# Designs tried in a protein design chat: VHH binders against UPF0313 protein MJ1155. Part 12

Target 1, 273 residues: UPF0313 protein MJ1155, of Methanocaldococcus jannaschii (q58555r285to557)
Amino acid sequence: GIVPVQFSVVTHRGCFGGCSFCSILHHQGKVIQNRSERSILKEIRKLLNHEDFKGVIQDIGAPTANMYRMGCKKGLADRCPKNCLYPEPCENLIINHKPLIKLYRKIRDIVGDDVRVYVRSGVRYDLIMYDEEYGEDYIKELSKYHVSGRLKVAPEHISKKVCKAIQKPDGRLFKKFLEKYREIAEKVGGIKEVLPYWLIAHPNCSIKEMIELAEFIHKNNCYSRQVQVFTPTPMTLSTTMYHTGINPITNEKVYVPYTYREKKIQKAICLYR
Key: E = the ipSAE of ESMFold2; O = the ipSAE of OpenDDE; V2 = 0.75 times the mean of E and O plus 0.25 times the DockQ between their complexes.

## First folded at step 4 (VHH)

Design e14 (framework vhh_vobarilizumab_d1; at its last look DockQ between E and O 0.01; V2 from the best seeds 0.00; counts 0 for: pae O 11.4 > 2, placed apart)
Fold by OpenDDE, look of step 5:
Structure e14 (fold): chain B 273 residues (1-273), chain A 123 residues (1-123)
Amino acid sequence: as target 1 above (273 residues)
Amino acid sequence: EVQLVESGGGLVQPGGSLRLSCAASGFTVSDNYMAWYRQAPGKGRELVAGIYSGDSTSYADSVKGRFTISRDNAKNTLYLQMNSLRPEDTAVYYCAREGDYFLSGEYYGMDVWGQGTLVTVSS
């Protein structure tokens, strides 16, 4: 069973990721609803005084950890049909990690050296790569102070064909991120281990693409155990692809692995060592 | 089955040393943040030491310089070397695993705990 994370703090709601398989867009929307820094810090102080507090803040979290104070500068996200990040970041999207870095530092100042503050929520690695000013600073801060085991990131896949269906960058960008993250983490003495989330048996993911993923994982020394089989959920683009066999955006046919047997095979390929 | 089993507790004199072990099964210790907690009589459970996947460590102020957390990946075992023990170190010591974020949005905290091992420091 799932054990709820105690003593976690929510920084914001919403997600402008636009992932084809994700239902967060429908539940929380694209608009990032930020908590005030004051509110967050007030909650932190409250947690520190809690009788059951054991010296660990489990998460400074959100659907996506590093979307705090980001979003459409024109305020159009609630009525804009575009994907904000795919195929490339929208020119109206504010991508700046500075506010989040400041927040982390203020939290650390409040809690002191005896308290650990973790970021457990998934991080969008592509946002880090797109932030030319503060992306590396975010890596430094995150890896040095806020990663407990492994940094959770969600490339989902690396194949161009699958990533097109998922509406995420392909393996080229992820590889660059891995190299940069590991280099910076090493320099600052931070946690350099990464936990990539992999999504298999998604529309456009055949055995061929699965082998491509496995090769990538091996070549880049990626962790492979965090793997999930795609399951259609209501009101998602991926679900539409699954049922129709067509990408409704491009009107192209997509391969869909329907059989339980193929899904098992793909999973086995991913976990193979 | 995922499990943690502590051992090595016992009675020791002040100034003495003790080494605790935590054997993990069903998962790999090096993949997770691992920690030692302790609960003294009449007190709440507190964090003692933690070790990150990159072998970085953290300690409570009360044990800094005296305790050392480590792991043996080959044995899939977590350790706590306790030196210069004091009466106030008397407690039941627990090892725990930190869970991972799940893609579905579900969270795992310290989701696996051992049964605990008693450490008594007394003259």
Scores: ipSAE 0.009, ipTM 0.221, lowest interface PAE 11.4, mean pLDDT 90
Fold by ESMFold2, look of step 5:
Structure e14 (fold): chain B 273 residues (1-273), chain A 123 residues (1-123)
Amino acid sequence: as target 1 above (273 residues)
Amino acid sequence: EVQLVESGGGLVQPGGSLRLSCAASGFTVSDNYMAWYRQAPGKGRELVAGIYSGDSTSYADSVKGRFTISRDNAKNTLYLQMNSLRPEDTAVYYCAREGDYFLSGEYYGMDVWGQGTLVTVSS
């Protein structure tokens, strides 16, 4: 028929990421709601028998693909005012990719070598970098078996002042991730290509910060057409900054790019070569 | 039919050891997150130890270093080795399986419970 059937499986809901612009927190919550391995594998087996199945599971994913079974070990995320990841990971936050690695392997065992299984939902690269025990093993598993074309990540920006407003790591950590991911992917014969998603015109993002981003993209070979313009949505920290010109967490003044002309220029700079 | 049956509880002196067993039927232990909980008299039920596929383990602070969770996949059985027992370890111990949906770090994600086995640590 005219609309192809695509098969995906959700592993969990929620996101403890704490990004200033993100509406996912308000739609799904900060506490991770997981599915058991048993439930996920049962769905996989059922989907293999579907008459329209063509040998591709498009996404084993979630709002953030690599938060499965992660979260506050005390269960306080819905009641805690602290950001779980910014400026640094909370001591009570469980960051461990071993459950995902085992899940992916069991899925591959069930479906066999002729079925392709991908992770097309975005991955938080900082969680990989923070996981000293299993971060590198997750890169091996992901790059070798589960990347379709390019690995999707969402750094949003790389400038220190923009990333501070967003409450995400800046380009120093992202550069380290790019180097580590590419090195490990090369060694295991995996897919080395990374697809970053960029957010432009966020508070504190002037033309200067866009030039910094463009230079970073060129120097680190991470070109992407995945560019979104910041739009204020209700009940986010970024929307407060947009309307007030002040970061309410830090009490610092922030630059806000209000005009359509500036937003067009920022997009052109971001997409330059 | 899905069931969990605990055994190995009893009376033990302070400083002693016990090994609890949890026999599972109707499902495969290795495919599931499994946990031990305990409930002291007049208290709520608390997590003691958990084990996930791939043998990742976790422990409550009160038992870390003294208790060890393990599984024997061939016997479809979960174990809790309890060493250096203290009077405050006195409780009914329960084996549990995670449900189809559960919250990270939360008690109320378990869907199958055993009947419990009493551990009494007393002079």
Scores: ipSAE 0.187, ipTM 0.655, lowest interface PAE 4.0, mean pLDDT 87
Fold by ESMFold2-Fast, scan of step 4:
Structure e14 (fold): chain B 273 residues (1-273), chain A 123 residues (1-123)
Amino acid sequence: as target 1 above (273 residues)
Amino acid sequence: EVQLVESGGGLVQPGGSLRLSCAASGFTVSDNYMAWYRQAPGKGRELVAGIYSGDSTSYADSVKGRFTISRDNAKNTLYLQMNSLRPEDTAVYYCAREGDYFLSGEYYGMDVWGQGTLVTVSS
C-alpha cells in the first residue's frame, strides 16, 4: 500500500530546556529561531490548495511545540552557562504563551471549521505551569481545538533522584499539571486524555525508582506505552553520568543500570497494568 | 518596493501629546507583527510597542498607560499615539516589520525599517 501524504508546519527551531540526555543544545543552540506569522500563514494557504490535502494539518509545531517566541530576554542563551528552566525558571526567561495562542486562533480563522489543525509535537507542561498569565488560556485553546486523541507531554520520570539527574521537574509538578489540564479541558469540552512519554534506565533509575513510577502512573491514571530506554549519546551530561557513575554538576555518585536484564525488568514495571 | 515611512515627529512640551504615523508600501501591515522602536542620544535602540497580526498589543514598561499602538488596515498604516510625554521620551522613533526568521529577543527580527522621525520633549 501507499502511505497517505501528511501535512505539517514548523513554527520555530531550538530548545532552551537543558535536559541532561539531550544533545540538541550543542547542535542547534538554546536561542529559539522563530518563523514570522506571515511565513507560517503563507505556507498554510499553500497547503490548503494542495491536491493531496484532505482537511488535516497533522502538526503545527517543533520538537517542543510551546517555545514559539520564548527564550532569554537578553538574547544570551547560547553563551550563558546556566540552565534556563532547572532547578527554577531563570528570571530573564520569557515564558508567554500569548503569541502562540494568537497564532493558533489566526490559523483556525484562515482554515475554517472543516479543517482540523493539530499540535502533535510534544509540549513542555512545566512552561504551561510557570506561565501564570496565559498558561490556562493555552490549555483551553490546545485541548478544545488542537489535541489529536491525547496531549503529548514528556515528564520522562517522576522520582526526585531521576528528575534531578535529567534536569526536569519531579512528579509533584506533573501531578499538579495533570489535575489542572484535566479540569480545564473538561470545562471547555476539550480532550482530557494525556499521553506521557517515559524514560527508563537513565542514571539514578533503579528498580526502586521504577516502582515509584508505576505507583504514580496507577494513582494518577496516566498510563502510556511510550517508553524509551536511555541510550548514551556523545557530548551529554547523561552520557558522562553513564560512563563515570558521577553527576558532574553535583559531584554525587549515581546508580547506573548497565545490564540488558535490568533494563528489560524496568520496562516491564513501567508497562505493568 | 517594500518600505516604511514615518511622520508626525516634532517638538512638544512635557505632558503634551503626539501621534506618529508609519505608511507601509509593498506589503500588508495586517499580515505582520509590526513594532515601534526608539533610539535616544547615546543609547541603543529599544522596543517601545508591538502589534500582532490579530491586533493584540505589547508595550515597554516605561510607556505602558501613556502610549497606544494601532493600525488602519484600509490605509495600510501603523500609528503610535503618545500621551503624557516626558523629557526621557526624546528619541528618534522607528517603525519596523518582522522578518521571516528571527531570534527571540529585542531588535533581532526586524527586516524592514523606516528612516525614523525625531521626537523632542523639552520646555
Scores: ipSAE 0.416, ipTM 0.744, lowest interface PAE 1.9, mean pLDDT 88
ESMFold2 (binder alone), look of step 5: mean pLDDT 80; pTM 0.806

Design e17 (from v6 with Y101T; framework vhh_vobarilizumab_d1)
Fold by ESMFold2-Fast, scan of step 4:
Structure e17 (fold): chain B 273 residues (1-273), chain A 126 residues (1-126)
Amino acid sequence: as target 1 above (273 residues)
Amino acid sequence: EVQLVESGGGLVQPGGSLRLSCAASGFTVSDNYMAWYRQAPGKGRELVAGIYSGDSTSYADSVKGRFTISRDNAKNTLYLQMNSLRPEDTAVYYCAKEQDTGDYFLSGEYYGMDVWGQGTLVTVSS
C-alpha cells in the first residue's frame, strides 16, 4: 500500500552520552548544536500548511531527544577526554529540561489540540533523573502529550558489570526511573508504558548477565522486543574490548561472547516472555 | 526588527562597580541563550558570562565571583553586574544573542552568536 508522508522536525545535533560503543572520534560530536526556538517554530508553521499533512508530527527531537540546549558550561566537550555522564554527571554539565518543556508547549499552542506532536527519538532517562528541578515537569509534559504508545528509552542493560563496560547507569537508576515515570504519568493521565531498548552480547555480558536482565525485566514489567546484538565498529572502546579482552579504561579483563550460538542464546533469554 | 542596544559603560576606579544593560527588541530575551563578550585593546574577543534559556549561568574563571549575569523578562533586558573591577577588565563589552536561523549553532559559543551593537567601553584606571 501507500504509506503517508511522515513529518518530523529536528531540534539539535550531537550527543554527550559517551557510550563505549560510540566512536572514540565522537568526542567532536559531544558538543550539542542547537536550532533556535524561532527557526523550529517557523518550520512547524510551514509544515501545518503542507498539502500532505494529516495532523501528526511524528517526531520533534534528535538522537538523543532530551539533550536540546544542554551541554558543558565551560565549552570543553569537544576537547575534554572525560565522560560527561558516567559514572556521575560532570559538575560543568547543564542538565535542564526547562527549554524543552517551553518549546513543546509553544509547539502545542501553535498546532492546537487536533494535531498530535510526538517525541519518538529516544530520551535518556538518566538526564531526567539528574534534573531535580524540571525532571518531573518534563515527565508530565512528555507522558501527557508527546508519547505515542510507549516511551522509548535505551538503558541497554541493567547488570553493574555490563553497564560499567558500556559506560551507562546500571539497573538501580533505571528501576527508580520506571517507578517515578509510571507514578507521574498515571497522576496526569498520561502514557505510563515504557519501551526499553536492550543491547546483548556486549563485552562483559555472559549468560549469567542475561539471566540477571531477564529477571529484572520480569520483576519490573518492562518487556521489549527491541533487542540489538552487539557488533564491533571501528574505533570504539567496545571494539577494543572485543578484540583484546581488556577494558582500556580500567585495564580489567572482560568476557567476550564470540560465538553465534551464545549470541542466539542471549537473544532468546532476552526475548523470553 | 531584531536589535540589541548596550549601555552602562564608563570610567571607574579599581575596586569600583558598573552595571551594563542590553535592551532587546524584536525577540524575547528569556527564549534565547544570551551572553556578554569583551575585547581588550590589542586582544581577541572572549566570552565573559552566559545565561541559558533555562536560567543556568556560566562565567569565565577571570570574572567568577565578581560578575553576575541576569535578565529582567518584564523589561526584556540583559544585565551584567560588575563588582571589584580590575585594570585588566578594561575592554569593549558586547551583548550577544544566539543566531536565529535554520543553521545549527552552539549555545554559549562565539561562532553561534550574533553581536549587533557597537559595544560599550569599560575603562578601569586610577
Scores: ipSAE 0.033, ipTM 0.506, lowest interface PAE 5.8, mean pLDDT 85

Design e18 (from v6 with L106V E109D Y110W; framework vhh_vobarilizumab_d1)
Fold by ESMFold2-Fast, scan of step 4:
Structure e18 (fold): chain B 273 residues (1-273), chain A 126 residues (1-126)
Amino acid sequence: as target 1 above (273 residues)
Amino acid sequence: EVQLVESGGGLVQPGGSLRLSCAASGFTVSDNYMAWYRQAPGKGRELVAGIYSGDSTSYADSVKGRFTISRDNAKNTLYLQMNSLRPEDTAVYYCAKEQDYGDYFVSGDWYGMDVWGQGTLVTVSS
């Protein structure tokens, strides 16, 4: 059959995550450029009147859905050399989900109960965990109204060595998120299922780190077939690690799985049930 | 018509307090990033304080702990409470909202902001 036209609305562009596999030119991409609520709601109203609209807005988001109206309060994200989120959130970083919760609620009010409004773009679970005021309310809104099947999150890995190389939090924070998300989703009658995206064969990821990941997946019931094999991309910190065997930020030597055989083994370990 | 009208400026002695008001019409203050900017004599405009639609706030280092930005959504008004005023705070204060042009803007920056009205003068002098 014919797949109907998918309707999606972009809320913002940019990402201040600072992952090692993003381009070193991405300083310009660190500035969050937000659309006004008025422009977003105007687009929503246009979608409702489209002849092919069947009552589902597939995505309200951006590549990182929960960065809307967040960012550096000093306006320095495009030139600041600091990572905004790793190893700890920067003191100048605004992490507040209230604007996004308010936007989602306004959209639901406009479209009514007969229209499904989903967030299918990935969310950064660490931003939720760092938001002391609205993180829980964001989970309530998201899980109850905006998750179609499973909440898409990108922990990438859980091993301390791998996560340090990637510049993302390790499995300790992800485990706390899984527990908190599942608990809150259960309480509000929302969707408890989480879809983690895993990255394998990144610098510092050996068979040992893959066994650690597989054990974590089993213990926390966070199985996923969303497994990406690291591929070098020009002008990234991860590609510099790949070619030099050295992390340029820490000056520490890194293990690099170069062979097709090892990459296949790592993928098999990640997918093992 | 969309408009912002600033008020509450005046002459105050060092250590004194003032509350600036920004009355909004033609849009809802709680739906927009809003900010207070100031321009001292012979200087460019600088960001003083900002408030996101979600009520998270930001402050310039020079005013942090002394100034408080807030909103009254029922009155559709933005405020700047200014305490422990210093001669260096002497400036024309402007209220600004994010531009509602339907495109992208930089959060917390001048880009995409509209400045409305003539501002309100604050003079801190003994």
Scores: ipSAE 0.000, ipTM 0.213, lowest interface PAE 12.9, mean pLDDT 83

Design e19 (framework vhh_8k46_1)
Fold by ESMFold2-Fast, scan of step 4:
Structure e19 (fold): chain B 273 residues (1-273), chain A 127 residues (1-127)
Amino acid sequence: as target 1 above (273 residues)
Amino acid sequence: AVQLQASGGGFVQPGGSLRLSCAASGFTFSDYAMGWFRQAPGKEREFVSAISGSGGSTYYADSVKGRFTISRDNSKNTVYLQMNSLRAEDTATYYCAADQDYGDYFLSGEYYEYDYWGQGTQVTVSS
């Protein structure tokens, strides 16, 4: 069938997540470049008057939706080699969802109750968990008004060994997020369903780690068909691990699943219900 | 159309006082937070003070805290900035700005663009 024109608004660009797949030479990508509220709201008003507008804004965000107005308070993001979020959030990192909550509420006020406004860009759940003042308010706003079906999050994996290689939090933090998100969404009458994105066959991920992931998925009811097989990309830490069998940050040896057969088995384990 | 008319600027000696006024029209004044910003020649615009739509919450830049007081009269659609103990570094064009009030969320220019801006009023502190 004919797919209708979809409307989306970009709020910012850049990502300071520092996961091991990101190019180690892409320092400019760590700087969050924010659009003004005025510019965003002006674009929203134009969308409302478009001939093909059917009452849905599919996405208000960026590749990482909840980084709007966040970043290094010292302005070092374009030249600092340190990871801002792993293994703990940097003391110079601004993590505050208040500007984004205000923006979402302004958008809802402008468009009215007859227009649906969604966040379909991925959300970093660790930023929500690290925001002690506004993290819960962000969950309330997001789950009640802006989730289309399921909330997209990218934990990638839950095994401590795999998450260390990826430079993301392990399953302990993700489990806490799932519990908090579901509880708050229930209380406000919002969408409780979460759509995790899983990464398989990354350095340090063996069949053992995939069994750990499958057990976690079953125990926490977080099934997803969004499964990516790790593929080496030039100028990334993950690709260095893949070729050398060594994590260049820790100098520890890493297991690497090289064979197509093992990658197929890992994917089957991840998708097993 | 939304209009903001700032007034009350002028020349004052160090240690003196001035009261700025900003008269607003074209919107429901009590639904809008009001802010004061300033810009000196060759410098970036900086936040000075803000007040919530109800008047229940006020915010001040550290450089003016204890010396400046923001207030509003919703019956007159006017916001005021009382400036005491003025210093040479307070010399700037002062702008009033309006932004929809969705509760007291950082009304400073650092995090939010204000929707509407006045033409400004010049304040010169010099002997």
Scores: ipSAE 0.000, ipTM 0.274, lowest interface PAE 11.1, mean pLDDT 86

Design e2 (from v6, 14 letters changed; framework vhh_7zox_3)
Fold by ESMFold2-Fast, scan of step 4:
Structure e2 (fold): chain B 273 residues (1-273), chain A 126 residues (1-126)
Amino acid sequence: as target 1 above (273 residues)
Amino acid sequence: DVQLVESGGGLVQPGGSLRLSCVASGFTVSDNYMGWVRQAPGKGLEWVSDIYSGDSTGYADSVKGRFAISRDNAKNTLYLQMNRLKPEDTAVYYCAKEQDYGDYFLSGEYYGMDVAGQGTQVTVSS
């Protein structure tokens, strides 16, 4: 078959999020390796001259788009045993969106008004909320210029039990983000719609937690068909929880939905409108 | 083609102030991750301060609240204002710019910066 031509630019690699379903085999993956602005802008200019370029850059990002030029100020992410973001951001963690905002603005200046430049890679909303100085400016730039329909974010879940097992913030912070994002996007004439990615059937996620998620989704009008069923992968904390029924960090027992029947029910609850 | 020239060092008494300058040529200061790194006698390199592409700044805990990094885009110059100097601040100070590890840099203020230029000596003594 024929695949539509898509143009995307990677800004960096690595992720310091420390989610329980991420592999601990490669600690170097926690160190953000950033491309230079020069290298990124050179690639942008090359894409503009491509014979198949139709005026859209589909993505300027990475596995987590808003980690560009962020990370541990001590340079210890590859050997530090602490989670950089959970349950609270580490004091040695640099969370600053200004370099990324300036990169986006330079890209817009180079491509001009006739070219659409999107961020379709996932954005970590907690980094925006933790950035007191530039988080709002990042929302303004994203919503006005770089969102193709809906802003992609990965809260995964909102229940305290599930989010603790995943090592991500719960629904309290996500609700504050939704309110702030929608308010700012409306003020600047940007895209207000958010596309959350949901993870179901993770350890500690029972039908009760799925009902909590469904109620949150309905109350906050954040519907999505982007629902991933948890799958165990080797050398992850989540896979240890899946096989042992115990969270190795807290030594607490966890509920595990093993059957495909329950996973189907959880998915149906998540998608209910 | 690319050059960094540091100046402004000297002898100063404890509690005094100095302003370091770094004149850049062959690239634009405002388009690069820039900073200051120092080396005390018999010690390794220590990250002091940096400025992101843009105006966001970082500081080592040892200098936080005493030093201020800034730039003058018209002069293509990076500055380090050093206040309330201590004997422990005695070092050769180097202006540093973004380092390219192929297409990628290591994260963190210290990592991803090139130590370039000859340095400028700062001595804090009474």
Scores: ipSAE 0.000, ipTM 0.255, lowest interface PAE 12.6, mean pLDDT 82

Design e20 (framework vhh_vobarilizumab_d1)
Fold by ESMFold2-Fast, scan of step 4:
Order: sequence, then C-alpha cells, then structure tokens
Structure e20 (fold): chain B 273 residues (1-273), chain A 127 residues (1-127)
Amino acid sequence: as target 1 above (273 residues)
Amino acid sequence: EVQLVESGGGLVQPGGSLRLSCAASGFTVSDNYMAWYRQAPGKGRELVAGIYSGDSTSYADSVKGRFTISRDNAKNTLYLQMNSLRPEDTAVYYCAKEQDYEGFDYVWGEYYGMDVWGQGTLVTVSS
C-alpha cells in the first residue's frame, strides 16, 4: 500500500524537565535550541504549496511542545546540577507561553481556516500551571485550534512516592490542571478530552500505587491506552534505583517490581475500565 | 551587513534613569526576537529583557517594574528604559538579535539562539 505523506514542523529541541529516567550525561539536552519564528513561518508557507498537502499539518512542536523559547534566564542549564522544575520551579526559569501563542496565531493567519494545524507533541502541563500570566491563554489557543481529538500530556503517575522518584509533580497538580483545562476548553468551544501518558513499574511503584492510579483515573475520567512499562536505560537516576534498590538522592530504599508477572498485573490495572 | 550599535550607557547615581539604544542595520527589528543582556564583573551574561516579533515582552525578576524594553520600527532601533537604578545594575549591557536559521538553532548555554550582538555599553551605578 501507499503510505500517506505526513506534514510536521519542529519548532525547537531540548527539554529542561529533569525527569529521573532521562540521561544524566546529556546535560546539553536541557538547553532549548529554538528555530527563529521567520524560519518556521517560511517552512509553513513551503508546506502549503506542496502537491501532496491535503490541508493538515500534523504537528507543530517538539518533545516537549511547550518549551519553545523557555529556559534558565542565567543561561546555566548545561552546567547547573539542580532540577529546574522539581520539587518547585526554579526562580531563574523563564516559563512564558506568549512566544508560542503568538507563533500559533501567525501560523493560523498564514494558513487560513481550511487548514488544520495540530500540536501532537506532548505538552508539559505543569509549565502551563506555573505560567500565571499566559497559561490560560495557551489553553484557549491550544484547545480551540490545535488539539487532534485529545490533548497529549505526560503526568507519568499521580502517587507521591512514584512522582518523587520520577521527579515530576504528583496527582494534586495534575487534578488542578484537568479541572482548569476542561473548564477553559468548554468556555471557548475547544476540545476537552485529555490523553495522559502513564509510566508503570518504575521504582517505588507497587500494586498499591497502581490501585491509587486506577482510582484517580476513574474518579477524574482520564482514561488512556498510552502506558509505558519502565525499562532501565544506562546513566539515569531511575536505572540506578532499579539496580541498587536505593534512591541515590535520598539514600532511602525503594521498592522495585522486577518480575514480568508484576509488570503485567500493573499494566492490566492501569488499563482496567 | 547585519549589525547592532549600542549607545546610552554611562555613570548614574542610585535612583537615576538611563535609556539605552540599539540601532540595527541589515535587518528589520520588528521581524525578529530582540533582547538585552548584561554582564557584571566576574559574572556570566544574563538575559534582562526580551521583545518578540508580536510585541510581547519578558523581563528578569530583578528588573521587572523598573526597566521597559521597546522598539521604534521607523528608526529600526531597540530601546531599554532603565528607571530606579541600583548599584547591582552595574554591568556591560548588550543588545542581541535571534538567529535566522533554516533548521534548528544550535545554542548551548547562555544565549538562546542569538547570533548578532552589539559591542556592549557600560552602565555604572554609583554615588
């Protein structure tokens, strides 16, 4: 068969999230590498004239979509040992969605109403929540014009023990995000559906934490088939926890689900409807 | 040729004001992200204020409410209005333009894809 042509535009590279399962040896990956607005808009104009273009731009973004022109205002991301977002956002971190909102609006102006422009790269919901000035405007723009069915977000888990091991916010902030996103999306006639990505079998995640996750999912109606089973990868904090059974930051013992049977049970709990 | 020329620095007393100017040639200021950076003696270069092609602005917390970034499109010039100056504002101030790449910007560390820099202008705040 014939493979359909997919059109996507990357806006930036890099991620300053500092999750425990990201490589500690890729420090330069924490610096956001941004394309100029002019370069992005030039590529958009070129795509519109492509003979195979059928009116859909599948993605304008990068993993993580909403880090465009954000980062450490002191330029220390490549050498600073501190996590920029966990347990609280660093005072030197620029969290400002305005450049991205303006870019999306310019793209919509160029392409017109007959072209669908999606953000299918995952967004980091905590950046939206921490952006008191433009976070709500970002939700309005995103939900009304750029969501293809469901908004992709990666909370990974909601249990305090698991989220501490991962170095991401727990379910309290994610619940507040779900409420805020759905409310704003409803008001603007946008897409209310959220697609969370879940990480199971991470250090500190037992069947107990999976039951907590399942209860959260059912209570907050945030069902997803996007479930990743933790796999150890070299030179990460999570892999150190996996091999040693110890959190190197706290020196506390951590539970590790080593067996195939338990990983299958955890996945079944996560997917239970 | 693409160039930025800064002016307006000098010696000022605490509580005083200065207006820095950055005259651009070879490109249009309104079409680009532009920013002011500063570097104090013995310290790294830090972002002070930015202005995006859509006129949105951003400020470092240390200058928010005291400094204002703006541009005059007719003069093709970027400005930094600095009020209520403090001794800790003493630094060399740089004007910068974002890189215009057909592809990914490769910026590691302090400069966020800025490829054209002014020569720097010294601001000294002392009595």
Scores: ipSAE 0.000, ipTM 0.250, lowest interface PAE 12.7, mean pLDDT 83

Design e3 (framework vhh_8k46_1)
Fold by ESMFold2-Fast, scan of step 4:
Structure e3 (fold): chain B 273 residues (1-273), chain A 127 residues (1-127)
Amino acid sequence: as target 1 above (273 residues)
Amino acid sequence: AVQLQASGGGFVQPGGSLRLSCAASGFTFSDYYMGWFRQAPGKEREFVSAIYSSGDSTYYADSVKGRFTISRDNSKNTVYLQMNSLRAEDTATYYCAKEQDYGDYFLSGEYYGMDVWGQGTQVTVSS
């Protein structure tokens, strides 16, 4: 079929999140490789002159959008066995949104007010919460100028058991983020709506954890149809948990929802309105 | 051809100050991140500081944060490193670095895919 022309600009590649469903063989993928500001702005100018350009840059970012010019200050990301963000951010990790905020502002200055520049790549909300200096300024810039309806974030789950298995923060930090984001977005006249991406049927996720997630969603008004059913992929910690029933990091036994029927029920609970 | 000429090194006692300069030529200076690296005898080269192309963002190694200040003058094609409260462990050859012309992607953090050029300038902190 016919694919509509969409304009997007990649700012960087790589991710130091260390989630359990990421490949353990791609150690170089933990190093963020950043494009120069010069290269990004040159591409932006080229897009503005394209005959099919209709005034929207669909995405300025990468999976994960807010890792631009962040990383290990010791240059150890490709060989360090420690998770940079879980259970607490590493002291050697640079978490600073200032370069990205300045990049967004320069792009807005170049394109002018008639062009929309969106961030549609997922934003890692914990990086915002951990950035004491520029986290709030990033929310201001993002919510006012770069959200095309709802802010995409990937909490994946909120249950302590599930979040421990995937190596991401639990619902306590996500709730604090929702409150802070909504408050700041309202103050600047920005977009308050958040689009969380949920992961179901991961090791340690039973119907009990799905009920906990559903209650959280209703209580915090963070409904989403963006629900991924966990599927084992080779050479990941999550797939090791799936096949062995054991978390290799903690040596704790994990529950695994194997049946299609349970996965279908978990998805229905997540999507219930 | 890229040329980076570092100068301003010398001998100082602990607690003293020095100002390093790096004169750049052979490229459009204002388009590139600039930085400083150092290397002591028998040790790996280590990152010291970096400055954004416009001068509005700076980065520092933990060992020098609060003591060293990086700045640049794009009209003079020069980057500077003001070094205060110098310690014996700051003794090294200091090298000026330019953002790598390595395709469209660079290493992040305080490394930023920089390449070191020239002979450097020696800093000796001793009593």
Scores: ipSAE 0.000, ipTM 0.258, lowest interface PAE 11.0, mean pLDDT 85

